# Miniprotein binders against Putative pumilio homolog 16 (APUM16), part 10

Target 1, 332 residues: Putative pumilio homolog 16 (APUM16), of Arabidopsis thaliana (Mouse-ear cress) (q9fie9)
Amino acid sequence: MANNNSFSMSTMFNTIQEILNEEPLTVPSPPSRGGYSLFHIRKAEMDIQRIFNFMTGSEDLKDDISVLDTGTLMWMASLMTSDCDYFMVITTNKNGSKTLQKLMGMSDDMDVFFFEAIMRLFIHVMTDKYASYVTIQGMRVFQQDKRELMYDQILRYACFLAGDQYGCIALNEIITDLDDPYYRDQLLDIVANNALLLSNDAYGNFVVQHVLKLRDSRCTRNIADKLCGYCVELSFKKYGSYIVERLLEAGDVPMATVVLDLLACKTEMLIRLARSEYGNFVVCKALELTNEILTADLFYGLVNRLMPYRHLLHRSPRSKIATILDSMSVPN

## First folded at step 3 (miniprotein)

Design x03 (from h4x with Q10M D14F R17L R24Y E64W E71L R74E)
Fold by ESMFold2-Fast, scan of step 3:
Structure x03 (fold): chain B 332 residues (1-332), chain A 111 residues (1-111)
Amino acid sequence: as target 1 above (332 residues)
Amino acid sequence: SPETILKRAMELIFKALELMEEAYKLLHQGDTDKALELLREAYDLLERAWELAKELGDPDLIKWAARLIELVLELLDEAAKLLKETGNPDLAQKLRDIAEELHKMAEQLRE
């Protein structure tokens, strides 16, 4: 409804103009002084409420942000970042987060307010479903000096963020977007150095998987090195098996590391893995890839250990392993 | 194994962080009593994480656990400041006392 949208836009502009015509919020007095009257406190609350309504309002009103005066935007940025709690209420709101993301990058002077607020509340912002996108946006649109300070915080908290339900998503986007080799390599090294812990974590496994998808040979080899000796154990687990499969897909040394772990384990363990819910997929992929790449020693090493037990593998409805083994037998 | 112990410690630290975030939201809503209950629960989880971290034989793993505890301490301090601003200085002092104890624990882990 065009008429309704026009009215809502006028209401938005009037709200901004009213805020600009008000006395600016004063620096909070120490609690022991009690210098504010109830009237002044209530007036400040009304101004905060009006800016909140603007920030968290419908998406239809946000397309006109670009026509707002620079002075108005600076005042809004100052107000919404004046209190950590108020900033968090806005950034953790779905519409508030989206609106803030649109305001970021419009002015370097305005970005100072958003940057300082994000840095003060870095972990709170990074571990929230909606607020984490605000930090990601800052890393995309802020000036280089601010982005570098934000990267330093990411390096400091990388392992923790990888283990968080929203932090891991934000961390993965940051890893993808990093164009600075120093910060990217440091972040990849932190993930690789913690690969065993992260691979066993409900959220950290997504970070390891994401890094493996980048196909960075050095990092993939470092992850394989840290997981060496643990590939069988990981392959029994849902998320661990996904990581092991990605190491196999990487080929070369990472693939060899996985296959050598399979060959080094007890035969009983290898057969149990081949018949397990997740491990059967790993063993099947190891066979397919070693055969495809013509790594004869590794392929026949696996075939020779599995072949005596092919009858047990035929009894598993989930296993394609038996079909591969049958293709290697003499025609009856 | 050391990895299993570290994973359990991290799970407790992450749970403490979740409780801290919930407490922060409750403090903002003016529900100081519920927030304080969650902060006490977070403290108990951090004490348990600290006990598990002491069982680690790897200095690097102990260092990681200490860093995570320090992170939760920073969040606890922010919650204490917010509680003071809501006009309850007694509860804010209790939160500062908890944060001081957790800080001492983190310092011991680094040694």
Scores: ipSAE 0.000, ipTM 0.106, lowest interface PAE 23.9, mean pLDDT 73

Design x04 (from h4x with R17A R24E E64L R67Y E71F R74E E78W)
Fold by ESMFold2-Fast, scan of step 3:
Structure x04 (fold): chain B 332 residues (1-332), chain A 111 residues (1-111)
Amino acid sequence: as target 1 above (332 residues)
Amino acid sequence: SPETILKRAQELIDKAAELMEEAEKLLHQGDTDKALELLREAYDLLERAWELAKELGDPDLIKLAAYLIEFVLELLDWAAKLLKETGNPDLAQKLRDIAEELHKMAEQLRE
């Protein structure tokens, strides 16, 4: 017998292990030095500065890009990607990121430089506010072979990215855009397998919420299965309660998972949840949906547990639950 | 240097992940005692990594260490369930108490 929880743990361990094995980010390659190399380095530094100024200048530079010849664009792409630090300085700049996005997709030969730089700096690019959009653009405009290699990197680092302030935003954009069923299903499986930890994370909860909005029945059921036993705990939290409410709305099976968790908890806990800032919305929605869908056992199970304490529920800032209960106890 | 602290924190995280993977395998085999030893060792390594991450002020490393500490807590809960199912409720309760204590520490890491 295998424990499903341990498979999610193993996946996250593999993701972390792979991040720690990224050697190209540890030390920049030393420059090649020869008799004339010092003068060539100084000229390259001046050229890099000119390119930086061009790339990070005002948005009006967009019009200038369309008139540049292929050779000039190729030279610029080569120089911008010749050093990891320089590429990051450009991509983490608001204007530099926007300009680079416009250069991408213009030439397959030029895209090789951008692709290789992105792959070398994948985590750094994906976790920056502006640079992450460069990677997203690559996944939209690069040739299929490059996109598949980028999908592999997304699968590898999905859990880490989900937990990052900017990585979670980029990951959600990629999930929305991803139409390849093989990579899409694997990415959704990674999110579902890690749903408990992500739902409790400051940023990962946004990834779980985003995936639930896709209304993928298989993925939603898998998320519900992973959150089974934890729905009450999540419902006390702001974003956790949003996830639980989405499960209630997602169909009979996810709804039943949530309601059965509510019914399994101690009465004291259920009443505290119903009176809590966020949990009251979960309990209210559970009552409304179970009544509307005619799941009589679940609806009356909740009513019977809450009814003796309706007076405490009325003293709470949220009295919608009390209103529902009162409609059943006072038929006049 | 900051680079040395970063490398050390990553090495501690790597070793903790290896120990946790081995503990997971031992829990599947029903060898709860050995699994608990490895989980305790992994926790100690992660605590050190978290301290280094805090000293460095690196939010990504702090987040990674917190994730792995949550994994240790999940494996401890699983071990407690197995011990309860195999007729060791006293030891299962002791593990739940330890997990609760560690959960308090993990919550503080997020602040």
Scores: ipSAE 0.000, ipTM 0.112, lowest interface PAE 23.2, mean pLDDT 74

Design x05 (from h4x with Q10I D14K R17L R24I E64L E71I E78L)
Fold by ESMFold2-Fast, scan of step 3:
Structure x05 (fold): chain B 332 residues (1-332), chain A 111 residues (1-111)
Amino acid sequence: as target 1 above (332 residues)
Amino acid sequence: SPETILKRAIELIKKALELMEEAIKLLHQGDTDKALELLREAYDLLERAWELAKELGDPDLIKLAARLIEIVLRLLDLAAKLLKETGNPDLAQKLRDIAEELHKMAEQLRE
């Protein structure tokens, strides 16, 4: 990790020589280094460079993948997965990732190489902008036994991935695509159990927001339970306020959890929240959604707390709360 | 260096475990406010350890830090509920369950 040179031609050369059996040496006159030929090193380097150029080249060249014979595809798969550093160089390249995704699912024998490489480098692949889509593609096209082992890894690292800039995006794609109820429910439980941590995280908040958009009643209630006592604190923050607004919209129980937090806080805090850049939207939505016969007690609880300070709310950039308070009466 | 990052991460995890164990004792004794302070400190330490574990790329350390974050968050949630509902036997049982889980993890780490 602290090393500035992760690319090792020496390691790759040895691996290539093991894969490429029966390479007669045609060495007319290369300079020697104590018995080692620079020709062998350069040949291995050129083969790796050619594969890299093919994998990372323009989109039009990749339409020809289907015409490559099975032996060539197996050789390429073996070679590009022989070294972890080389595999990462290909998969973290935008075009390389796309090309690899097209090669996946073409042959079960070839997929073994890709699966093993992904599993060895799972967290590194999943936390890269382009490489993460290689793992997602594997979950779509690999044999069921391999897909289940990949799901197990997602469950193992779900919280870590949620906190990563690119891992959170990949995790959200997986959550959307995952139709297996066992793995889906386990993954949703992990998100809910870590809802407070994730809601306060720079990237994890996107995972919580995504899960709430699914409108899964059990998971949403679990998230609401975990955020109980923290709804006011979250509502002062840009993304935290979005999460709290989604809870308000998610049904009676999550809505009640949010509103009860607002009613439990000190009046000074509630007024400060109502006047804040993001909290204003939360308080406004709480009033709008509780302004119904079945939730009149919650509505008037909020109104009674805000009314003495109505004059402060009229001067706020977002005066919709003041407009609601000005009405004073709810049609029955 | 990777060795320095590893040592820092382990030190943060050990300190967080000490704070969590002390917080559990305080929750058992009804000192919920003090327990909340210790749990928030443990949470901050574990988040830092988790970032260091990610930087190091050690899967076992990442998993350990993530599991401990899950436990401290459950303790924070339980402490907040205990502050509002003193004497609830369901909350007392949850505290015992979490304490047993944490004790098992701490004993395995010491070995």
Scores: ipSAE 0.000, ipTM 0.131, lowest interface PAE 21.3, mean pLDDT 76

Design x06 (from h4x with Q10L R17Y R24M R67D E71W R74L E78Y)
Fold by ESMFold2-Fast, scan of step 3:
Structure x06 (fold): chain B 332 residues (1-332), chain A 111 residues (1-111)
Amino acid sequence: as target 1 above (332 residues)
Amino acid sequence: SPETILKRALELIDKAYELMEEAMKLLHQGDTDKALELLREAYDLLERAWELAKELGDPDLIKEAADLIEWVLLLLDYAAKLLKETGNPDLAQKLRDIAEELHKMAEQLRE
């Protein structure tokens, strides 16, 4: 009896992502043509346009930046972070993001402006293709006190970020880069604790798969424990089957967890899984790996459950499992 | 009886699930204040389910309650962000404090 709470949780998770995506920050509407305007307003608009053009111009602006005096750089940092919409327009632009990344780490005083803007707009920045790299750069170059506050935000929003198309990419980069064992272990624990929800998510599954590739024995065991009882259900699904296959490859204990789920399920379910579009790969891999590593009890347990139904498996379009079972029988 | 306590805990968990799902719908519609009321009610129900699960000593039920509590933390954090942006920073901070307390309790149950 698999618990279906993961489906409801996944639906709520996707709803959060949808709400966030429906509130994009946009550039303020340009001034209307004609009409009376104050000189000071026009000058401010021209300064804003100039900084935007500078920030979003050539990606090879590093040499140009190095010749600017500290006062000019501080003025630019203050101006571009004073308005949330303007900061987002710069950070979501490919060249703007790259230029901002080059400015970060140049001085602690300037980094305060960027840090405060990033923290104020954290979710919006982290869920954008280009802006997310600004946050990642901050985690690499800011002072330790600021980096720890950013790590705290990552921990708070880790599950939400995992469900976002760009957030999951940024989260995986952070997981790869994160060498602080305290924050790394907490982040891995959050992924493991939410493994069932994430494994059923269109983007979250990539985070679970990425974490499993790290081959962290504690985290992999925790993921296997959380998915115990659900391996059959997951194996019928495209992304869930990929994760179950990775657990089979992750060592003897995770492999045993998957195989024991297969052996514990109803015979009808096991045969349906073996004949299914995604589940056939899981059952085939379970047979191959248990045979390869000489786990005879698990291998023969699977063979004995499948062999009486070999004729049904031969009627499957894929027939890989039937071929393995046929190799176990006397030729004549 | 243990069976009665188990049924009560499951009823509380199911009700909390319904409230959280309705809260997400309200957040989507922009009704943040009403969504917050439902999330606070879900929090109360899950805390009670948590206590019943601990009394039973059922590892699976304790795990289920803890996982749902961690899910509520994500929803409360997001609701707090929305409330801060709509001019309710004091309420947003109160929600973060509640989420922090709940997270610590969830970690203690897992240990």
Scores: ipSAE 0.000, ipTM 0.108, lowest interface PAE 22.8, mean pLDDT 74

Design x07 (from h4x with D14W R17M E21L R24F E71Y R74E E78L K81D)
Fold by ESMFold2-Fast, scan of step 3:
Structure x07 (fold): chain B 332 residues (1-332), chain A 111 residues (1-111)
Amino acid sequence: as target 1 above (332 residues)
Amino acid sequence: SPETILKRAQELIWKAMELMLEAFKLLHQGDTDKALELLREAYDLLERAWELAKELGDPDLIKEAARLIEYVLELLDLAADLLKETGNPDLAQKLRDIAEELHKMAEQLRE
């Protein structure tokens, strides 16, 4: 019966949709166990709500904090930064983070409070999903002397941040925003020098991928040099294969590094790679790019290694490789 | 029989939806690992359902199965977006990969 069946299905789908739309009640986690009391959490929530209501209450339809009295702004900044534990409760709260971001950059005097609090808790702020955006905002709006001190901290902790779930996201935004060539080049060098470790890391691989998208020739070559000998191993992995494909697309030298790794491996491994879930995309890309760029020795090196196994590659459900090889065997 | 195969496909889809409901509850509670295991099981059941619908070869029955799968996929895409916004990029990407594979399956059912 259609009515009973459609009702049961519709009810189940509606229940799933309701769950997806319902936000869990998240209590901010303290930076260390035993650091927060319930009193501090409640006070922070009350102060965040008071500040939010003041800026966005029913009496003010527009959140223009620039018209607020200097004394009020200084009071708000002082209140939010009065205690390190309290500052963390505010910054790790979605609304508290948003409020802080709006207050930052309005006054140099006020920014001193935020800068000092961020610097004291730098790692804790950078590794939280909401607090990290407070630090990113500071790096965009603070005076250059403060931004340079924050960049120094980023350089110090770059590898740690790259390996963190939220730190890697913040680090990538900072890399994108960096217009100072000294700090940018130093940060890119740190990523490149640690490219092998980061490429195999659950979060660090996103940093390597992001840096490769910037198309910085020096950094890309440094990454290729560090990954030389490991391109086949990486290509069997989902995110590793994305990194290797980026190297193939990054110019003649990085492309040659990847292709030479493919040519240096045992035939059995190369065929296994060509048939693998992620590696087939790497081998296909290598064939396509070496053919397009007219690197005949690299192209035919790959063709000659794969052609004897063309029939086996045709049996692989995701292989464009077989199609490329077939086009080479047809008389013109 | 075609009717028996259809009922088997529907049973698998219903079981997959039950697992997805439980998985979303677990995601909401922060139990990501358990949720991912249930989503993998739901994916396997949907793949089996698609194979059965393909065996039927009846365009109307195939379209009905594809419609049910599409509805499930729409909610998976939404869940992936929410996970990305909440700072779970690895899980969001895994869920998106599952959703993409299921989208390909649903498109094949339509054809």
Scores: ipSAE 0.000, ipTM 0.259, lowest interface PAE 13.7, mean pLDDT 73

Design x08 (from h4x with R40L D44Y E47F K54E K94E E101W Q108L)
Fold by ESMFold2-Fast, scan of step 3:
Structure x08 (fold): chain B 332 residues (1-332), chain A 111 residues (1-111)
Amino acid sequence: as target 1 above (332 residues)
Amino acid sequence: SPETILKRAQELIDKARELMEEARKLLHQGDTDKALELLLEAYYLLFRAWELAEELGDPDLIKEAARLIEEVLRLLDEAAKLLKETGNPDLAQELRDIAEWLHKMAELLRE
């Protein structure tokens, strides 16, 4: 097949040797604008084109890289990061991103080049489908001082990234990986403080859902507090209803926040919610959990509001609410 | 060859459609566990078909694969709702988690 390590190694070696074997400029020129600098620009452009082809063409670079000496790796890192546009072309390419990720973490000296390039282009890298994984890799393999500077950038742009189609995915990976309590807690606080806007956003809702899956009691409570007054509105929506259901499952305090929000709304709205495509699952879960946890006041508060409309609730083939209400009719 | 890639992509789409139809019948019969397995297999086949369609550069085939992926996601959503109604909330939550992950994957396919 095409995935041949000996062929890939030969191709890589030839490319590097061709660049290294290029003779330096041997004809000296007087100091002037354009002469010598134009030659250097052309040579760098040719070297960059060769490295680009190598970086974007290699499917299994890990084994090939292990044979390269430190000087060659440093030279490659320097060339790849010498120009912002060139770095972006490599990192936004699927193969280039994968190859760069394999180079990261191999040496602290080399990582300086990648770190500086990522920091210069942070938002552009974080909002690209393939380049975002380069930043994630850096946060996993770079030395602590560099990772902390990257954490600071994540905190600065967290809300923006949460609203981006690729940034939200990268942000969720970073949230999962963040072991440092200081940065983790601040990042979770930013998500919680923006929970209402994010829960209603096309991409931000995935960040809120992901954070709730972590089962962090402090953050979950903060999210519940920020969504208080909006639980009914969210429960009519597909992803909003998932968020509200997770709050119901997250412990007594978040559950009470959601249920009290249901009880605070007008009866006509509660019945409309109970009969809605997504809201019926929220109301059903609220009834089930308040009954299971023996929070009688909350359970009977919901039952008393729903019972007069039991007949209407029976007309939904997707609703379990009517069945729960019926079970209360005989043991009374 | 482009002809071989096209044939492979079409075979994957056809097989995925068969699995989706069988899953739909199983959902109506209340056999949600079996339906879930078939829907996950259909998703995998459609994702592979989408990759091949992208490689081929066939916009009609890319659009068809993406459309079917969205349809599988809707069926997974329906399966989650049925599991909640039948009193299997743990499996319903697991299926919601899977569906959310698949929605993120489908979002990556937008390009």
Scores: ipSAE 0.000, ipTM 0.110, lowest interface PAE 21.8, mean pLDDT 74

Design x09 (from h4x with R40Y E47L E51F K94L D97E E101Y Q108M)
Fold by ESMFold2-Fast, scan of step 3:
Structure x09 (fold): chain B 332 residues (1-332), chain A 111 residues (1-111)
Amino acid sequence: as target 1 above (332 residues)
Amino acid sequence: SPETILKRAQELIDKARELMEEARKLLHQGDTDKALELLYEAYDLLLRAWFLAKELGDPDLIKEAARLIEEVLRLLDEAAKLLKETGNPDLAQLLREIAEYLHKMAEMLRE
């Protein structure tokens, strides 16, 4: 497949080179900072190294992009996307990514090159710290038809991206930006359907946490349903406990799912959880919220399970649970 | 109660085995898309069973759930090969990437 792409790009380069060889316009270009440098690059046969140096260069040169002629911009776009390695070297560079983002949306003809390169290298671009922002920018500035094809790719790779160090960050940004109800709902459904797997993943847990922060009622309930039976196990873990706390805060139904898991576990397990490094925050929040929203049966269910072991809770560094129990005028 | 958790874990494992058997049948028939849907469902059920088994502290159930998870991953690899053979290289590539992610998750289940 790389060979086919290389041959296709060579033909495209020949066409663009013919366009660049047209007689230049006699109208003077508007003044620009470092314009002589950009003009010099245009006159000389550009190679990828010169384009790389321009794309990854200083901030001062980037302000002059808008004054470059269309032929020069088209040549640059074509050459940058001619080889997968060329595109990746530029987009994985912090300055190259930023410069490319400024070029995107300037011309539909130029955007075709960037779109095709992004689609060809989708997973590689989406799993890089700087290159992923190029894809995000495309989803903001490209024409609707291209954006929809990019959304389809996000749906296709969502679960994989969620498990990647940089992909999870990019996915969260896309989830925040998605206004299209169809694609947004499909993406949220994928996250919810994989909530148990993702909640236990080193990076996927951040995606679950992020969608819970959106306070989407349907998605939150779906996540709660998928995590039902696992809330106690998750609460012993640092990031798992954060997810469970978010469910407690997310409304009556998700809160009830968590609390019912707590009530269904063994007393020994519940006390161990209440004394644990992360689980104590979950138990404390469950008590506070069930008391606050007048869910008396769930509140007193927890109190009745914890009160006989109040002395053990007082002896732990997590005395906030003990303080809540002490504030109750309920007899043992 | 321990009895309730045991019953839930066993029910999830039993359901996953049923889905895996149906998926094997579908793979032999060349119905790869339906087989994949069932295999992903089986993976989810087995992962849930594994966490319940951990809560119980039952080493036999933990081992059985983990063994079946590895079997699901093997069936997913088989499905990817079939899709590649039928001229769906893009979908086969996607399945390989998903399988890599699931293998990564299975590695994390080793605590």
Scores: ipSAE 0.000, ipTM 0.118, lowest interface PAE 23.1, mean pLDDT 75

Design x11 (from h4x with R8L K15F E22L K25E E41Y R48L E55M)
Fold by ESMFold2-Fast, scan of step 3:
Structure x11 (fold): chain B 332 residues (1-332), chain A 111 residues (1-111)
Amino acid sequence: as target 1 above (332 residues)
Amino acid sequence: SPETILKLAQELIDFARELMELARELLHQGDTDKALELLRYAYDLLELAWELAKMLGDPDLIKEAARLIEEVLRLLDEAAKLLKETGNPDLAQKLRDIAEELHKMAEQLRE
């Protein structure tokens, strides 16, 4: 079927890249440039440097931040979020990220500043190693209305995040943390709907693998459905083979999807797969899992296709398939 | 919650172990470039797991993350030997850059 109406992962990546390249980070202007003297601007710069030093651990953080008064906390929050660059420098710093996470959830009024900054800089925050944990913390401690808006952003950018080196890690943590069935199921549906593209992506394959580890039967069946017809091609690839092996382990229906793909391919392709570096593990696992009474037809289908080539399989150093086939031949 | 953080740290550690096993196999097969990419990714996951383990104050998780980080550094040394044997200067420079970055990060974890 034509997918002219759906956005591809490549289209999403191009759109996000355009956004990132369109302008340098917009610095929120201090209130009325004409109304401020140079003295006031310099004082604000000195204050942000003091906050930066506090947040990044150059000050005595042994001081219990929970005893800071509301006015001090509000001042810190407003100044930290007054400038995109200030917020990003703090959130992308290891200690700054940790300290910010401790400040979040202490006051609803203060959380408004952090929430607005995170939402404004969402992609930049989510694709950074340390800053992404600020967003994850917000999803845990902010009021429900703010958390739902953050969930909406995760749904919007899920495919892009899955393809990013740090975004995929953050996305996997969010998938694990999400206990709201509505948002969790939508996020899992997005991963499943894009399973073919993600399974072939350098980072996205890890998101598919993570989701399969959750053993969510609906999502796993949807992933199996989307990978149907592609299990052989995936099994020749390192990460694709790992995904296919997880589908084999995920229950009778996903297992049957994989095995039917193996049985549908040409004999030459099946033997090449059984002898390949990664595909041999898939064929081996398919044999091991189907050698039960309820799946005997699938098991014998594979055995009958592989047995005539037992001699070639014995000559493959990495193959366990030959050992399985030999165990089926009883000396008489 | 502490339970959620524990689950996340364990998942990151488990995933890093898988990536390290893949990297070890790739080194054995002579695919040093891909192994280096996986080792760097495993390091990133373990660094995050280390931070989460410290937030929990879980000594066993802290030890496990530290042990695996040390193993990643050992696999990088193995990759360096393979690059020396193949005589590829561009790849050797890439390894030095990656190793320096990871050693700098590991030293920050000790602080």
Scores: ipSAE 0.000, ipTM 0.102, lowest interface PAE 23.6, mean pLDDT 75

